# Ledger of designs, part 9: VHH binders against Phosphatase IMPL1, chloroplastic (IMPL1)

Target 1, 311 residues: Phosphatase IMPL1, chloroplastic (IMPL1), of Arabidopsis thaliana (Mouse-ear cress) (q94f00)
Amino acid sequence: VLSEVSDQTRYPRIGAKTTGTISPAHLLEVVELAAKTGAEVVMEAVNKPRNITYKGLSDLVTDTDKASEAAILEVVKKNFSDHLILGEEGGIIGDSSSDYLWCIDPLDGTTNFAHGYPSFAVSVGVLYRGNPAAASVVEFVGGPMCWNTRTFSATAGGGALCNGQKIHVSKTDAVERALLITGFGYEHDDAWSTNMELFKEFTDVSRGVRRLGAAAVDMCHVALGIAESYWEYRLKPWDMAAGVLIVEEAGGAVTRMDGGKFSVFDRSVLVSNGVLHPKLLERIAPATENLKSKGIDFSLWFKPEDYHTEL
Short names: E, the ipSAE of ESMFold2; O, the ipSAE of OpenDDE; V2, 0.75 times the mean of E and O plus 0.25 times the DockQ between their complexes.

## First folded at step 1 (VHH)

Design u03 (framework vhh_8h5u_2; at its last look DockQ between E and O 0.47; V2 from the best seeds 0.00; counts 0 for: pae E 16.9 > 2, unsure alone 61.1 < 65)
Fold by OpenDDE, look of step 22:
Structure u03 (fold): chain B 311 residues (1-311), chain A 121 residues (1-121)
Amino acid sequence: as target 1 above (311 residues)
Amino acid sequence: EVQVVESGGGLVQPGGSLRLSCAASGFTFSGYSYAMGWYRQAPGNQHERVAIIYSGGSTNYPDSVKGRFTISRDNAKNTGYLQMNSLKSEDTAVYYCARGLYSRGYSYDYWGQGTQVTVSS
């Protein structure tokens, strides 16, 4: 039984090597509390009627998103008043001189939320000098009349948990036995087209490719071992910061889609169970390189100015 | 026996302050799945939530009372509070305390008889 050498030997780890002056336990406590607090706001809104006007629905989403983020920010600021925050709705808040950057998606999967379709989440990650140090994702599961949550959390080097139980990526070593996940942005450009081709190819050779609509959830499913991989172009730091740490700590691999070392500020991400990562890159990396050759921008984005990183 | 008892209401002049209390027995306001809220109902109007405190301690207020009302709770006493400052005539209503369920979008399962608040010169 070839001990599946943890893909950790093959790909650079993205998790923080240290949490600085704050203990990992304390960071985890606060990040879990922050995510939970946001999720409470979302849960309040999840059962509201959806048979309203388009504008009403849009307002519901926006209001819920903003309220969730505000609640999360309150928790973070109460505990760490000097930390930097990068939120989807609020943008950059705080002092860029901080080594800590909180990446917050208060409602990942807004389309699903709007329709009452399961698979959305609150995602909170904290970076130390640019590397994920702690993370929590609260996934909403079930659906109308049966909503529930599943909570994922991780610290760098501390393992990954789901509802307080240790989780691991799958051991699936064949793509033909794998369930894969991908996502698509709203811009229908070359990157979108390329990913559509990848979607076709992997649909042909795997057990299937899901398009679930929430990056944080998708990554957590990989960490949970119910899917083998997830990839997507042009996710933002708040979409990825928590999920990538959870996957890595679950024993998975995280890279750019060209196979390079991943930063939460990158414009591509590939996560997997580790075992399948090389096989996936055989197809994904050339496609990504082709985009680069065409001049598509893959530079770091949404990195706060003057934020110190050890990437 | 489950019981919710609101108290602290009364007659106050505009600009005045009141502190409402909500004592619960037979159940707890605290817990991962619970929130505590204050609601009010004026004659001819529907119930309006004026404050909610979630299990994590976060709070939410409608714009009508934001900055004037503060919700808090004492878990050891299983008691909720609503500090109301800068009261206005439009704040006149019966105020109720309720527990909301997380799994039900914080729909309430326990509800008191209410306490009357009257703001009048």
Scores: ipSAE 0.024, ipTM 0.375, lowest interface PAE 5.8, mean pLDDT 91
Fold by ESMFold2-Fast, scan of step 1:
Structure u03 (fold): chain B 311 residues (1-311), chain A 121 residues (1-121)
Amino acid sequence: as target 1 above (311 residues)
Amino acid sequence: EVQVVESGGGLVQPGGSLRLSCAASGFTFSGYSYAMGWYRQAPGNQHERVAIIYSGGSTNYPDSVKGRFTISRDNAKNTGYLQMNSLKSEDTAVYYCARGLYSRGYSYDYWGQGTQVTVSS
């Protein structure tokens, strides 16, 4: 980052400039149906007994994840039989020559789901030639005895919605008044320790940093304007594809944690309300550059080999 | 019945190679939500992750083994592998394979009994 500015158009837009032969509205209709259908499967499972044994909890999580995925896949395949999907086995289902790639997280925040903690989601995004085109996230709220959902959606250039109402990022212009969010992967390496240091630094200079445990929820909270930023290392395409579009369409900014142009296949993301983005990068970008010098790999990942992109 | 069996360990001289195998029964390593990893525990109770393969075939390695070790998976045989090249005395350890649920906040591992690798002149 060259300077501190409040211009939210400073960073390149990541959303698809066109969606080809399928309209954004049609992609949105199917993305919403897919996310809703997966969420119905998850809702049926939220009140199932939580076993105290490790095996019982694992089976509930994997069974719910697989059933949600199967329900989402059926919706996508029924509507677009020739599209490419990140899914089972090698992660790829369908026609690799397709310009449309569906990135599906059938149960984001599995630890929260396992414990009945109310911060998990179904996340469905579709890319056109590598760029987010449409997205929906169904967030689970309330918790035991009062489960409910919020539905987020966006199309590239179409704005962002929560339960059918337009949403916008906050206008908070000082880190001292910001509520921030981060997350941590299960790998405890230099990226993990660096992010713990960032967590400490930002906790000291902001109103606080949350670690909620569901990336799609975290990004939707930025888009909704109830938090100012979210960042994390080593997220996968399905963790990010829907949430980054929802943030951008709500008026937010999306970059890599080094400040570079983001793609869904990058290994770091910084989303914000835009106006705080340069101030956040002043601390985050040097830390990320230092990780590169230590040999942490930030090359693209999970991009299907024959998938055509305009990255 | 759930079982993980590691094999392929042994004594090798520095600069040598070994290929470890991990056979699973009663569960699968394949599936979009699963990651399969190799972990090692040195004689001094220092253990670390040495390789992970995710759904879709993406892999990750710590700097200590990057470029020397290669993880792979044969879904049809429900078997994971670790190809270890240019072995060093520091690679001496018991090697374990594990399956994790790779949705980012929940780890549940089926762990094997381990296979001993000794790199000595």
Scores: ipSAE 0.000, ipTM 0.279, lowest interface PAE 11.8, mean pLDDT 85
Fold by ESMFold2, look of step 22:
Structure u03 (fold): chain B 311 residues (1-311), chain A 121 residues (1-121)
Amino acid sequence: as target 1 above (311 residues)
Amino acid sequence: EVQVVESGGGLVQPGGSLRLSCAASGFTFSGYSYAMGWYRQAPGNQHERVAIIYSGGSTNYPDSVKGRFTISRDNAKNTGYLQMNSLKSEDTAVYYCARGLYSRGYSYDYWGQGTQVTVSS
């Protein structure tokens, strides 16, 4: 049997090995256009008056989310009419025999958007046979009186960019000097309780743990090198598909929270600058294994039944 | 200097059609990325959006007009359009067009004076 040198270095790659019949440049162009077009919808809404009533804010969020998704879908379908689309609001759309699956989060950080708190984004990732092939995240920054955006993008093997400039994860090599990020869902179950304990523990040993409220933004901050890691349980494909590729292409590491090989259909993610990944897993992986021993399944979720993958 | 001006409103029977135009002056669509929207206001109501075309070419419509209204833009003529088909009495309103400028954040910076559309037997 032939022994081969692995192309892997520290952790298995999660990005696609090829973009198939669509060139990396073409796929990236459409992914960026889709994310930017969704962000135009969101930008219109950031300047609308915020109502005091809960119904008024709920309608604004819902209308913005649906309109952003529709704008993104029109771009994708105009360019690739047979692709499979998995959006937060639209479910599964398109030809299920396609190798391409678009994972769309038309408004990541809805609570922040409702409050005008400047940590939300449009996130668009496209998978080729189950692996991220291209990604774009348009992040909203500044806040009231000063709204702006910046655009993150990546293709598998092509590196990560912010506003067209190459980006890299940080080189921080000690948790004691790290800025970390996590998030929490609204269901207060065992996974939530476990992550509260992880949060507490890491605030004791790091420079701090942020809970910003937008998964795609959090991962882009790791890719940009301004934070060292992000983890969260109970995410869905549209929460993760773009951000994980951007982190990997910026030189970071991506795994499940148990340390296993990540896919976008898993229900947990740990991303980091790479050098800190083993140290973070020393605490995170045992906590995750404990949850699994209680019967909580963090593997494959929301994968379309007929979608071809190489996972 | 920069203006958008609506035209093409009028009285029409239910089930009829109208085509609204939004003529731009003081700027050109071809030299800069713009979004364009159509809004309407009935007496006693707030402005509501009935169509938008984003700088990437995507369009969006509320359920009340989806399938009946079509927004388009002709950059060579510096003019936007709203094709309104299968009109209903509840479509009666003053219709406004507005320009959005993506490069400074996406907001509408210029509005027209409006054109009246009345759908009545």
Scores: ipSAE 0.000, ipTM 0.176, lowest interface PAE 16.9, mean pLDDT 84
ESMFold2 (binder alone), look of step 22: mean pLDDT 76; pTM 0.776

Design u04 (framework vhh_8h5u_2; at its last look DockQ between E and O 0.33; V2 from the best seeds 0.00; counts 0 for: pae E 12.4 > 2, unsure alone 64.4 < 65)
Fold by ESMFold2-Fast, scan of step 1:
Structure u04 (fold): chain B 311 residues (1-311), chain A 121 residues (1-121)
Amino acid sequence: as target 1 above (311 residues)
Amino acid sequence: EVQVVESGGGLVQPGGSLRLSCAASGFTFSSWSYAMGWYRQAPGNQHERVAIITSGGSTNYPDSVKGRFTISRDNAKNTGYLQMNSLKSEDTAVYYCAATYYRGSYPFDYWGQGTQVTVSS
């Protein structure tokens, strides 16, 4: 089985156990090319003048996002014309009967990009029958005067790489010694309020909680071992598909925020270094269950109707 | 340059109908990057979403308006609509159009200035 790995965590692996007729190496080559091609478009835009007005920044963001998306789509369609691609808000391109679903975020961290803050990424993941098969994230670092990139990649069962070197999650075994990360959605509802309380509580008991503003970057930082955990409510498949595989292949754990088995179509994610996962769930899982009792919808979303999954 | 402008608010009797319009500029509703939503706020209440339509045409409504309100868009005119039927006094509120930029991890909301809807006899 191409994607089978020895699991030292108590949580089920989410990576695809096979990739069908297309090898993991071939999927990875195209995922890396797609992410790199999108990142080249973004890099061309990072040194454009920052406008004083909100609308001027929005134009730069929308133009860059559209150009990055077009570049990524060309790479994917040229290599796999019969594959299915999932875009923002459920936009679907390609053959709905395909076992391969590409989840693309052409510019993760658009607020950060708009301000020139060095935490944004291009994220490309491909699923086989609903399970992550290959992933690449190109992270933008440095910021104004010194822009550079760092490239992450993984295949199911193949391990995780950063700039061609194998990476692993941290060995930190106590929350009191952990650096944690979270993010917040745009709606100020019960999920937002609950996560603000989790942020406050975990800030008090850990080394700190970061709010960096790009989910793919946040997950890659857990995989790299420079943070111990990331969690967020209401992430979409393109926010998660690449990052979760990179975390898992770096030896981390991935679940829903209620502790259940994760799929990229779930509305919450908790990633960690594995050893801290049960300790984090002791606080996060009850809060998530309470949100269900308040009517917050955690049903699967953005799964294409005709897409066959082995979830 | 990205903006939305509401129109069509007014006074209507209970059981009546009203159509709100949302004119967009600086982006297109057919773009994968944008969803368009209608929100309302009555005095003393938090704002609530009453309808959303994605660039792909998918719609969603809360139970309070489902079956009575219909969201739509005209891509050629780059205008969104909220058709409100069987209006109740509880529907009285300022109605806001918002375009949500969904590309990347953190969406931006572009809000209009609001239009008043009053349902009274």
Scores: ipSAE 0.000, ipTM 0.225, lowest interface PAE 12.8, mean pLDDT 85
Fold by OpenDDE, look of step 22:
Structure u04 (fold): chain B 311 residues (1-311), chain A 121 residues (1-121)
Amino acid sequence: as target 1 above (311 residues)
Amino acid sequence: EVQVVESGGGLVQPGGSLRLSCAASGFTFSSWSYAMGWYRQAPGNQHERVAIITSGGSTNYPDSVKGRFTISRDNAKNTGYLQMNSLKSEDTAVYYCAATYYRGSYPFDYWGQGTQVTVSS
């Protein structure tokens, strides 16, 4: 039985080594407050009727996204007026000279939200010089007539929490006993096809592969130990920044899908319980390398141009 | 707001060609998170996607039109195109251009009013 300590040494850590001039506790406090504030906005909207016109539904989603992000931004700006922000809706806001970059997804899993299907979240992460320093994800659970939330949080080096309780990845060491998770983007290209093949193959050899539709939630499920892995191509920084830290701090592993060191600006991510990571990479890495050989772009994206990083 | 306007439809003989245009306003084809598609609806039938192109340049066609239809875009003109060759009577339909903007995985669709394409001898 490989010790948790041994697994952590296999892959470079992605968490920030320091939080700079701001204490980890203070960063955590603000990220939790920010995520909670956004989640309150989403909670007000989640009970609204879904049996409306297409346009009405689109408007609901749009309004909720924007309102959630605005609420989150207000919290961040109130506490850290000079920090840089990368939000899904608002884009880049602030001074790129800041060492701190907030990656915000005000509503991860918009399709699920639109349908009232459980598994969406508010995701807030803060980077220090490009590395995740603190994170909070508020997951919406239950469904119509029984909506609730579950809050994940982490600081680099401080462990991962769910509803204030320490959490850990599973110790499952066999793929045939693993529940895996993946996601698909909207672009049906070679990367999509490749992932579909991976989906098929892992479905065949594992207990199953879920496609749940919210990256932040999926990663948190790995951190919680109820799933063993999650991978996806072409996620954006606001989709990944919080979840990857939470997984790592829960004792899991985070890499690119080619097995390389991960950055939130990468176009692929693989998270796991650590133990299964090498086995998963045996299949995932070659597939990813094949995509590279075909000229598929895996360069960093959505990185602010003048944002200083220690990647 | 986003507007999509189709043009280029008309009457053509079997084996003929048409080029449809889709002019978009309030929306740019240079966005990272979009798709532009062409759909058609014949009387009594459901909408059928006949072509799609993503922001990344990926294209997809159903077998019914593959090899005959080509979707393209001009980002500078913010216009999409559907080149239709070797037209058949079964291609007769109202053709719609749809621009899709993605927020996360949720699509926001904007449809034009459509343009009639009639293939008849």
Scores: ipSAE 0.024, ipTM 0.449, lowest interface PAE 4.3, mean pLDDT 91
Fold by ESMFold2, look of step 22:
Structure u04 (fold): chain B 311 residues (1-311), chain A 121 residues (1-121)
Amino acid sequence: as target 1 above (311 residues)
Amino acid sequence: EVQVVESGGGLVQPGGSLRLSCAASGFTFSSWSYAMGWYRQAPGNQHERVAIITSGGSTNYPDSVKGRFTISRDNAKNTGYLQMNSLKSEDTAVYYCAATYYRGSYPFDYWGQGTQVTVSS
């Protein structure tokens, strides 16, 4: 039927068309090694005491972030000495003429890590000329007394894997049967207020909306098929670069929250199992257009000025 | 190298006022990505938050200081402030400035060395 939402919906692909001179297998191997090496640092810290001073807890988080980033950078630089790197803690380093830009979040979900709440990850994505080419996310699961990890990975055109096994988004085709995820930044501005209203509305019409606190984890849960969608305003490239490729390679859809073609340098993201994407946009896109009409800036940000892209 | 340094502590009588300053270096407060906070620690106690200001200018205070303390920042001077009015003996503590990167490391990434505030007759 012409008006029925199908389980197959097409949106512009966001992954790179090629991995350039580095084979997909080689790029994936290094991306996985980088993410796993950072995650080993984080794993050493998950059992350290949290019943300590607030400054002591802040130092634990900061030290873990920096050590994870340093470990990831060492892997990247050893394998690709000329690649450009955009890291949350270290900023921009490397050769600005490189086609490859690594977007690194050495500890996604720092509040959760600080509390021992098991929703945080190491997220490593590499772009080729501005488009995600390979990605890995190492998710921490279980929690105190039961910590473990699982590794998500993808290459553009190569599918998505979790612990080496191919994964797919869910086939849920009705919002009323969907489990949704969102997040909120620390700015309590119009975008925050709008997303609070979206949160409220979607809890009324779905199986629930989670606010888990780690963007890379949220997107991997969509890719794994255990949740149907994730959206958030005001994320940065290192929050999104890996997760969006993993969702796309698991058969999902990735757009901006206004429905436009997504770039890692955009200020909003909607990922879903694909079939629900148009239904979600029916509510989300107008809300986002309303924010734009109020003058909220959704233009590209954190894009290195000298980095060549095909965007 | 990112650093924050507190100043402006001292001895004051009950009911008095002080203004603490937090000078930042290695980054700019005009960056929309940074938030600042003030924390204090009295002898034998844990650190407690007394004020936070987000990059967008939103402020939060615990009940113990609300209405008496005001956090602000001056982006042109790369400096944050804590105005403390109507001081009480229980406000005696070492006061720390802290800064964090928005959607980055949380809790706060950078801490100063602290400045002593003593409220006594």
Scores: ipSAE 0.000, ipTM 0.351, lowest interface PAE 12.4, mean pLDDT 86
ESMFold2 (binder alone), look of step 22: mean pLDDT 78; pTM 0.800

